VHH binders against Peroxidase 8 (PER8). Designs and how they scored, part 3

Target 1, 290 residues: Peroxidase 8 (PER8), of Arabidopsis thaliana (Mouse-ear cress) (q9lnl0)
Amino acid sequence: QLRHGFYEGTCPPAESIVGRVVFNHWDRNRTVTAALLRMQFHDCVVKGCDASLLIDPTTERPSEKSVGRNAGVRGFEIIDEAKKELELVCPKTVSCADIVTIATRDSIALAGGPKFKVRTGRRDGLRSNPSDVKLLGPTVSVATSIKAFKSIGFNVSTMVALIGGGHTVGVAHCSLFQDRIKDPKMDSKLRAKLKKSCRGPNDPSVFMDQNTPFRVDNEIYRQMIQQRAILRIDDNLIRDGSTRSIVSDFAYNNKLFKESFAEAMQKMGEIGVLTGDSGEIRTNCRAFNN

## First folded at step 1 (VHH)

Design h4 (framework vhh_8h5u_2)
Fold by ESMFold2-Fast, scan of step 1:
Structure h4 (fold): chain B 290 residues (1-290), chain A 122 residues (1-122)
Amino acid sequence: as target 1 above (290 residues)
Amino acid sequence: EVQVVESGGGLVQPGGSLRLSCAASGFTFSYGDYAMGWYRQAPGNQHERVAIIDSGGSTNYPDSVKGRFTISRDNAKNTGYLQMNSLKSEDTAVYYCAADQWEGSYYDYDYWGQGTQVTVSS
């Protein structure tokens, strides 16, 4: 069972150690928040928040990292550093899955997003298979998104908070939004800028939030209203009747967005978790114990 | 990026006063979202929260300093302050400033400055 204060008796400094490691990395590189948000989402929606994403592939077995959609996931060294420190102080006690959840929470606060508590007590999974990786694409319809999020226990409001909130920071590669560049409904000045930026080799990237790319705030929803959403999945939220009013609510009420995003992140971090005697406590987040 | 630098510490006799300053860079108080807090750590002890002031000017203090310490901020100078009156030997500690976007955050100590030493001794 997940609970607040799970490590109170077994590793009292657990959350403070993770927080300091995350701050040190974030202080050198503001993109850490985007990296950890993507890491936690990609871990949690694939067989639950069990740190299966962290497993390195070997010659004998591929892992979730072998899938092209995970090629851009980064920040593993942050989790490794926190784990190394925790193993020195509290051997075989704090799961990699809990470290990911705590690190992501702390990185959101550093980037100006909401502050919130998380329950802990997750254990690490014993499986990391490429075939388990099923993630929404950048062009999916609202109906498809609603069905997908409902299948993992999320209502429409929580879905809007997660999709938009997760895109308040970070970048999208040009190959992911060619349909938007061709859309005459996109803001014409932004469209011209993106056509120029997306010329050239190596699939360049752009910030998803054009105004506040390093802050977790409601600006992405204001961009949606202004026809400035980079990804189709974000643009669809303002165009669809089932989500339009929620986008407007968040766009004009940053406090409501932050409260909703905090609640959504708490719920996301609890998807399909292993507790009690299930799974293991890895000594190395990138490898199974046996 | 968030940076804070403390100053104003020193040696003072019991019953004396000191005013600590916290200069912030990498963000501005005029942007309106930042709370500021003071924390202290005595030799051999874990740090403790001493005072918090939110972006609207609301303050909070633990019982150990309530009525003796006053936290304030000057948004135009991007600086926070801790006025310490009626100092006791138990107030001897390194004092740290933290800048935070919300009051009451358990992350406040994760934004450690260099700290400023306060010694209360005869």
Scores: ipSAE 0.000, ipTM 0.108, lowest interface PAE 19.0, mean pLDDT 84

Design h5 (framework vhh_8h5u_2)
Fold by ESMFold2-Fast, scan of step 1:
Structure h5 (fold): chain B 290 residues (1-290), chain A 123 residues (1-123)
Amino acid sequence: as target 1 above (290 residues)
Amino acid sequence: EVQVVESGGGLVQPGGSLRLSCAASGSTFSDYDYAMGWYRQAPGNQHERVAIITSGGSTNYPDSVKGRFTISRDNAKNTGYLQMNSLKSEDTAVYYCAAEPDFWSGYSEFDYWGQGTQVTVSS
């Protein structure tokens, strides 16, 4: 069972150690928030928040990292550093799954997003299979997104907070939004800029939030209203009747967005968690104990 | 990592004024959810907070200095200030600047403290 203060008796410095490691990485590289948001989302929606995403493939066994959709996930060294420090102070006590959740929460706050508490007590999974990876693409319809999020217990408002909120920071490669560059509904000045940026070799990237690319704030929803969303999945939210009003609410009320995003991230971090005697406490986040 | 250094301390007569400065290195306050606090320790007393300002500019003061001390910050210069007016002999203390991540209430491990600057109020 997840609870606040799970490590109070067993590893009192657990959250402060994770937070210091995250701060030191974020201080050098503001893109850490985008990296950790993507990591937690990709872990949690695939068989629950059990750190299965962190497992390295071997020659004989692929892992979730072997799937192309996970090729862009980064920040594993941040989790490794936190785990190494925690194993020195509190051996075999703090799960990799809890480290991911705490690290992501802390990185959101550093980037100007909401501050919120998380419950802990997760245990690490014993499975990491490519066949389990089912993630939404950048071009999916609102109906597909609603169905997917509903299947894991999220309502439409929470979905809009997570899709947009997750894209307030970070980049998208040009190959992921060619449909938007060809779309006359996209802001014409931005479309011209993106056509120029995407002419280069090696699939260049652009910021998903064109105005505040390093801050977790409601600007992405304002960009949606202005026809300036980079990804089709984001643009679809302002065009669909079931989500349009929610986008508008977030675009004009940053406090409402932050509160909704905090609640959404708390719930996201609790999907399909292993507790009690299930799973294990890994000593190396990238490998099973056996 | 953020480091802070105090300046502006000195000797002042009762009723006088001093401005303390706190320069942060390694980061800008506008890029972080940091609160800046001023603390003091006088002989025979515990450390006490005399002012705090959040990243958004909200301030708080204890009754002992309210109306006499004003905390402010310049995020572009990575600098905070404590303006001290109508100084009393009771204000004599070593003053410390601290940068506190206000999203980390209770996680004192992230507090960054200066080495202190002496303020003496005497004739």
Scores: ipSAE 0.000, ipTM 0.100, lowest interface PAE 21.6, mean pLDDT 84

Design h6 (framework vhh_8h5u_2)
Fold by ESMFold2-Fast, scan of step 1:
Structure h6 (fold): chain B 290 residues (1-290), chain A 124 residues (1-124)
Amino acid sequence: as target 1 above (290 residues)
Amino acid sequence: EVQVVESGGGLVQPGGSLRLSCAASGFTFTSSDYAMGWYRQAPGNQHERVAIIYSGGSTNYPDSVKGRFTISRDNAKNTGYLQMNSLKSEDTAVYYCAAEYGSDYYLDSRYDYWGQGTQVTVSS
């Protein structure tokens, strides 16, 4: 079972080791928070938070990394470094799934987001299958998103907190939002700026939050209200009657957003977890033990 | 300044081998956590990915080159490689190295930094 302080007796420095590794990476590269948010989301919504995403493909078996939607997931070296240190201090004790959850939590706090506790005691999965990967796309409708999030236990408010909260940091490549550049409803000055940024080769990136791209805060919701959302899925949240008032509430109340996002992240980190005797404790986060 | 530069292309006979190199500057594979990929474009065709190595060292190849091509990287030298064995006339193309600086959204990987390309010609 998940509990607070799961490692207090078996590996007392577990969370401090993860936090230090995350801080060292974040201090050198502020995009670490965006990377870890995406990693945890892609892991947790596919067969639960069991670190199945971390498994490398082999000649005999593809893995979740083989799916195109996961090709851009990054931050694996951060998890590897934390695991290497933890195996030296506490062999075969701390799961890769717990490392992902702790690392993401700490990276949110570093980026100015909420500080919150997580329960631990996850065990690592024994499966990583490309056919299990079912992720939301950038143009998905609000109705489709509500149905998808409801299927994993999330209400509409929590969904808005997760989608927007996950986009408060990080970049999107121009190929992901060509429909928005063509949309006359987009803020005209921003649209002109994006047309210039996106005209070159190599599929350039832009920040999803134009004002505070390295802070986990409510600015993304304010951008939605101003018709400045980069991605269609974010723009849809302000235009749809079922989510519009929630976007407004978050846009004008940063404390409410942070509290809702913290609660959402705690709940996300507990989706479909393996505990007790299920799964395993990997010694290498990228490979099954046997 | 951020860039990647390819080298190692040339003319080889069918069945021959080449090793391409991709030198990165302005960022590091270790600290920046980039994926590094190799792509090719034959005259008149679209780009095709022939290899990718993710930040943690996992790799992926299409069936057309699997078993013949091997991607690797040396983080200390900040350089990636593509070892190409048993080359066929169909492998003739301009080969590009690409580094991905993180699209943090739900689509296929995109590459922020493409090199200029290096020509590989397989003919007798």
Scores: ipSAE 0.006, ipTM 0.204, lowest interface PAE 10.1, mean pLDDT 84

Design h7 (framework vhh_8h5u_2)
Fold by ESMFold2-Fast, scan of step 1:
Structure h7 (fold): chain B 290 residues (1-290), chain A 124 residues (1-124)
Amino acid sequence: as target 1 above (290 residues)
Amino acid sequence: EVQVVESGGGLVQPGGSLRLSCAASGFTFSGYSYAMGWYRQAPGNQHERVAIISTGGSTNYPDSVKGRFTISRDNAKNTGYLQMNSLKSEDTAVYYCATGEYLDYSWEPSYDYWGQGTQVTVSS
């Protein structure tokens, strides 16, 4: 059972150790928050928050990392460093799945986002199959997004907080938004810049939040209102009747956004978790114990 | 042929200011894919990042220089800058300009081009 203070008796410094490791990485590179947000989302929506995403493929067995949609996930070394230190202090105690959740929460706070508590007690999964990976693409409609999020227990407001909030930091490659760059409804000055930028080889990237790309704040929703959303999935939120008012509420009320995003992140971190005697406590987050 | 050349280094007293320039030739700082960064190395220390700026102008600094150093770029002149204020003796180092592309969701820009460095000495 997930609970606050799960490690109070078994590993009292668990959250402090994770927090220090995350801070050290974030202090040297502000893109840590974007990396960890993507990592947690890609882990949690695929068979639950069980750290299945962290498993490296072997000669005999592909993993979720073998799927092209996960090729861009990064930050594994942060999880490894936290796990290495935790194994020295509290052997076989703190799951990789809990490390991902704690690390993502702390990285959000460091980037100016909300501070919130998470429940812990997750155990690590025993499988990582490419065929299990099913993720929303950058061009999906609001109707498709609503169905997908509803299937995992989220309402429309929580969905808007997660999609927008997850994109308030980080980059997108030009190949992911060719439909936007050709769209005359996009802000004309930004569209002209992106057309020029995306003519080069090697699939250039751009910040999804053009104004505050390293802060977890409501600026992405203001960008949506200004016709400046980079990805179609974000632009769709301001254009669809089901989500337009929620986008506006977040754009004009940063406190409301931060509260909603914190609640959304708590709920996301609890999808399909393994607890009790299920799963295992890995000693290496990239490999099963057996 | 691609080149990156630093200039503006020198000797300055504590509390003084210097402006470093990084001129690129053989390519342009165009598009959102090219980042420019300043790194430094002092005797006995590791190579460390001092500042980074994206093509769109977003910046990042370590706490040791935050509030004192400002990175900027002029894409039309194909030049980047580091304005260094309130210089301290611990800022003494060789400063390097590096430029490269953000690769597919890369952690750090891939720095394909590095200058040869310019010495900054803060001493009375």
Scores: ipSAE 0.000, ipTM 0.113, lowest interface PAE 16.0, mean pLDDT 84

Design h8 (framework vhh_8h5u_2)
Fold by ESMFold2-Fast, scan of step 1:
Structure h8 (fold): chain B 290 residues (1-290), chain A 122 residues (1-122)
Amino acid sequence: as target 1 above (290 residues)
Amino acid sequence: EVQVVESGGGLVQPGGSLRLSCAASGFTFDDSSYTMGWYRQAPGNQHERVAIITSGGYTNYPDSVKGRFTISRDNAKNTGYLQMNSLKSEDTAVYYCAAPLTEYSWQDYDYWGQGTQVTVSS
């Protein structure tokens, strides 16, 4: 069972250690928040928040990292550093899954997003299977998104907060939004700018939030209203009757967005978690104990 | 030097209102890593968190004051505020403005003001 203060008796400095490590990385590189948000989303929607995403592939066993959709996930060294420090003070106590959740929460606050508490007590998964990876692509319809999020217990409002909120920081590679560059409904000035940015070699990237690319705020929803969303999945939210009013609510009320995003992230971090005697406490977040 | 200075405390009747101010110097509230908060301490008790606000404007309150207190910040003036409405005798305490951590930005505060006394009595 997840609970507040899970480590109060077993590892009192657990959350402080994770937050210090996260702050030190974020202080040197503001893109850490985008990296950790992507990491938690990709972990939690695949067999629950069990740190299965962190497992390195071996010659004998591929892992979730072997899937192309996960090739862009980064920040593993941040989780490793926190785990190394925690193992020194509290051996075999704090799960990698809890570290990811705490690190993501702290990185959101650092980027100006909501501050919120998380429950802990997650245990690490014993599997990392490429065939379990069922992530939403950048071009999916709202109907597809609603069905996917409903299958893991989320309503439409929470889905809009997670899809848009997760994209308020970070970048998208040009290969992911060629359909938007060709879309005459995209803001014409932005479309011209993106055509120029995407002419370079090596699949250049652009900020998903054009105005506040390092802040967790409601700007992405304002961009959606102005037809300036970079990814089709985001643009679809303002065009669909099921989500349009929610996008507008978030676009015009930053406090509402942040409160909704905090609640959504708390719920996201509790999907399919292993507790009690299930799973394990890894000593190395990138490898199973066996 | 880094410091915060509270003002606006005083004596009010139950049901009254009061606005506290927190003026910061030596750092700015518009840094995205910075969060400020208000804490209170009644005689014989430990410090209790009353409100927090991030650089982006997100706020959080404990149930004891939610709906009655509103924290805000004016980044241009480098000043934070706590608007206290529907005051109760149990809100009587010294109120402290707490400034941001550089290292543990979500867990604790490294700069505290001297406090301002709020007394709610008839």
Scores: ipSAE 0.000, ipTM 0.095, lowest interface PAE 20.4, mean pLDDT 83

Design m1 (framework vhh_7mjh_2)
Fold by ESMFold2-Fast, scan of step 1:
Structure m1 (fold): chain B 290 residues (1-290), chain A 118 residues (1-118)
Amino acid sequence: as target 1 above (290 residues)
Amino acid sequence: EVQLVESGGGLVQPGGSLRLSCAASGFTFSDYAMSWVRQAPGKGLEWIGRIYTSGSTSYNPSLKSLVTISRDNSKNTLYLQMNSLRAEDTATYYCARDYEGSYWFDYWGQGTTVTVSS
């Protein structure tokens, strides 16, 4: 059962250890927040927050990491380092799924986003199949997004907070927004700049938030209003009647955005969790126990 | 509106003891871990310890055996008991609402001053 302070008796330093490991990585590389947000989202929307995403493929058996949609997921070494330290202090106690949730929460606060509590007590899943991976693409319509998020329990407002909030940090590869570069509705100066940036080989990347790329704040929503959204999925939020007013609310009220994003992240971290006797406590986050 | 109000500070003799209180209002006190933090004049913040919703405690190792944190959920009050006070314990003491083991605090009191001198 998920509860606040789940590890207070079994591993009192659990959250402190995770926080220190995350800070050390973030201090060296501000993109850690974007990496962990993407990791948690991709884990939680596929069979629940059970750390199934962390399983390495083998020559004989692919995993969720084998699908193209997950090729850009990174930060696994951060989870591994936290797990290694936790196993030394509290053997077989703290799940990989809880580490992902705590690490993501910690990285959001480091990037200037909201501070919030999470409940813990997740257990790790026993399955990681490529066929289970069903994720939204960068060009989907608002109607498609609403249907997908409703299927996992989210209303329209929390959907807007998660899609935009998740993109306030991080990069997008040029191959993911060619439709935007050709769109005359995109800010013309930004469009010209992106055409130059995307001329290079090896699918270059650009920041999704053009002004505060390392801060979790409402700037992405202000950019949507200014016709400066990099991805079609973000641009669609300002153009659709069902989401436009929510984008405007977040763009003009950073406190409201942070509160909504914190609530959305708490809810996302509790999707389809395994507790009690379900699943396991892995000793290695990248492999199932024997 | 969330409010945290510290009290019990003042002048104490070296070697003496003191108990600080923190009155909480505007939220369900029993649902949150709480921490004590201090700041000596001209120095940075120093975390003292926390108490979880269960009543379990965790302390800064450098302050071992000198402090005890407790809470009374029926009174929405947090306590810090300090013993064997020394001049270096002179500081402003804050209570803070805590995110349970992460050292993050979203609401702080205004502080209460403790001065240790003869």
Scores: ipSAE 0.000, ipTM 0.133, lowest interface PAE 17.7, mean pLDDT 87

Design m10 (framework vhh_7mjh_2)
Fold by ESMFold2-Fast, scan of step 1:
Structure m10 (fold): chain B 290 residues (1-290), chain A 124 residues (1-124)
Amino acid sequence: as target 1 above (290 residues)
Amino acid sequence: EVQLVESGGGLVQPGGSLRLSCAASGFTFSTYAMSWVRQAPGKGLEWIGRIYTGGSTSYNPSLKSLVTISRDNSKNTLYLQMNSLRAEDTATYYCARDLYEGSGSYYDEAFDIWGQGTTVTVSS
């Protein structure tokens, strides 16, 4: 069972070690928060928060990393560094899945988002299969998003907090929002700016939050209201009757957004977790034990 | 060695215009919102406005018609253009690195690094 203070008796410095490693990376590169948010979300919605996303492919076996949607996931070296330090002081004790959850929580706080506690005691999965990867696309409708989030136990309000909250930081590659650049309902000045930014080769990226791209705050919801959302999935939230009022509530009340986002992140981090004797404690987060 | 250094202050006649600059060093300037703040003699701090990393701006409503904030990330420089200056605009002007969280009023200032200030005096 997940509990607060799971490692108090077995590895007392566990959370402080993860926090220090995350701070050192974040201090050098503010995009760490966006990287870790994406990592945890992509891990948790695929067969639960079991660190299956961290597994490297081999010549005989592809992994979740082999899927195109996961090509942009990064920050694995942060998890590796934390795991290396933890294995030195507490061998075979702290799961990679717990490291991802703790690291993501701490990175949110560093970026000005909510501070919250997480329960720990996750164990690492024994499977990483490309066919298990079922992620929502950047153009998906609100109805499709509601159905997908409901299937994993989330209500509409939690969905709006997770979709928007996850996009308060980070970038989107130009290939993901060509439909928005062609949409006359998008803010015309922003649309012109994006068309220029998206010229040239190698699929350039832009900040999803044009105003506060390194802060976990409610600005993304204010951008939605002003028709400045970069991704269609975000723009759809302000246009759909089932989500519009929630977007407005978050746009005008940052405290409400931060409370809702913290609760949503706690719940997300507990999807389909392995505990007790299930799974394993990997020695290397990128490979199964033997 | 994180630094913000303001320049461009001085004497200006009522109705005149002035442009202030703020040179940033020791950190990745492009990743932070930046604000301008002023302090008139014997008065408290007054927030002028903010420019976000993407270039959009927000201003103190009482000052919006008088000022324009801009930035040049290639030069690590922040600018404040002021027009139609009055004697009441006499103040020390500061630039500040802004950790804005999108919470509270536009007067909620979350600044961690400040410049030394540059003095603007409006007199005949």
Scores: ipSAE 0.000, ipTM 0.115, lowest interface PAE 21.0, mean pLDDT 86

Design m11 (framework vhh_7mjh_2)
Fold by ESMFold2-Fast, scan of step 1:
Structure m11 (fold): chain B 290 residues (1-290), chain A 120 residues (1-120)
Amino acid sequence: as target 1 above (290 residues)
Amino acid sequence: EVQLVESGGGLVQPGGSLRLSCAASGFTFSDHYMSWVRQAPGKGLEWIGRIYSSGSTSYNPSLKSLVTISRDNSKNTLYLQMNSLRAEDTATYYCARVTYTTGSWTFDYWGQGTTVTVSS
């Protein structure tokens, strides 16, 4: 089972090494938090938090990275660097799946989000199949989202915390929100600004949080209330009766949002994990052992 | 060995104030959510509130105006300040270590409790 202090006896510096590597990358590039949040979410909701997402495709085998929905996932070099240092100090001890979870947690704190503890003891998966990738899009209804999150154990409140907390940093490509640009319910000045930003080819991106794009805070929920949500799913959260009050609570109480997001991230990091003798401890996060 | 030891209970008059302490040892206190829970004689457990390492707090709405939870990570100590005490606040008060895992808040370690009696 997962437990706090899993590496205390086998690799005491494990979390400090990951934290230092993450800080060095984040210090050079504030988008690291958004990158790691996306990486962990895409890994955990596909066959559990088993680092299956990290596997590179080979000439003979596609992987989850081969799917178009994962084309934008980045930050793999951060995980690689932490793993390389950990293998020097503690060979064959710290899983790639634990590194992803620890790195994401630390990047949240660096971006001003909540500080929280995570349990460790994950082992790495032995499978990375494109056919396993089933991810919700930015245009799904609240009802569809609730059903999907319920199927993996999340209630409505934790779903709202995960969606907003994940979108309070990072970017969305213009192709993902054309329906919002055409929606008269969107703030008119923001719509005009987005029409300008989205001109031309190459599918430009915009920050999902227009005010504090590098901070993990409750600003995204305040944007929802002001009709300034970029993605349709975000706007739907303030429109739908089942989520509206939760959005309002988070928008007016940053402490409540931070606690709820920490809780949601702890729970997300524990989806479908492999422990004990299941899976393996990869020596290279991008390749299965053997 | 994880230990939580509550102190500061006793007899207090209605309308009075009292501060309880919880001394923690055997784990990295600063990394854990902590909670206060009480149990009145012959009644069930009633959650009071929780606090994270940052000092962020969440309270039972019924008790929010009457209590304040705080912590001193340098002393590994959790506090519960209670004001405007009423006879109905008579209870054994427990501190507990909490985690959020596998979909719920879990209380994995409890103190022995300290008794607060509110009477004239």
Scores: ipSAE 0.000, ipTM 0.132, lowest interface PAE 18.5, mean pLDDT 88

Design m12 (framework vhh_7mjh_2)
Fold by ESMFold2-Fast, scan of step 1:
Structure m12 (fold): chain B 290 residues (1-290), chain A 120 residues (1-120)
Amino acid sequence: as target 1 above (290 residues)
Amino acid sequence: EVQLVESGGGLVQPGGSLRLSCAASGFTFGDYAMSWVRQAPGKGLEWIGRIDYSGSTSYNPSLKSLVTISRDNSKNTLYLQMNSLRAEDTATYYCARHEYLPSGYYFDYWGQGTTVTVSS
């Protein structure tokens, strides 16, 4: 069973070691928070938070990394560094799955998001098959998004917190929001700025949060209210009757947003976990023990 | 290894029609939304349209009456049908794979592009 303080008796410095490694990477590159949010989501919605995503493919054995949807996941070296240090202090004790969850939590706090506790005691999975990857497909409609998130246990409020919270620290490529640039309901000054920024080759990117692009805060919801949402899906959240009031609540109450986002992240980190005698404690997060 | 390879471009006369193809490999094609994007010589990128994993399409309003996007998941292939081509449709055409994550919604892979020249 997952519990707070799981490593108190077996590896007391576990969380502080992970936190220091994450801080060192984040201090050099603010996009680490976005990377770790991706990693945890892709791990947790596929056979549970069991670190199956971390397994490297071999000549004899493909892995979840072999699926194209996971080709863009990054930050594996952060998990590797934390695991290496933990193995020196507490051999065969801290799971890779717990490292991913702790690292993601700490990266959110570093970016100004909520500080929250996570339960630990996850064990690492014994399989990583391409055929297990049944991630939700990309969508721009609120109704499709609600159905998809409900299928993995999120209600509408936690979905709005997760979508918006993720977009506080990300970029969007210009080709993905040409429909917004042409939308007269978009803020006219921002529209003009984006038309200029999106000139030229190589599909330039822009920050999804125009005011606080490296902070996990409620500013993205304020941008939605001001007709400044970069992506159609974000704009749809303020326009759709099922989500509009939630967007408004978050836009005017940063504390409520942070509490809701923390709750969503705690819930995500507990999807389908292995505990007790199930799974294993890997010595290398990229390979099964045998 | 993810690969997207466009084909079907070339020289076409004004008023003509052309179908571009994009062959996908290295991933589960049916799980992804796909877009077509073009770039005219000396101009910025222009999004043409998108088809999601369920087959639903969304188009640039300036182009939707002139183009149709479709897919064949059994062949891992994306298509762009273009009708009534004009000189201003001269561009390099790219297919691109969409990725939507909590941390963003963006293109993670692009093809090499195929050139379409509309001229007599």
Scores: ipSAE 0.000, ipTM 0.150, lowest interface PAE 14.5, mean pLDDT 84

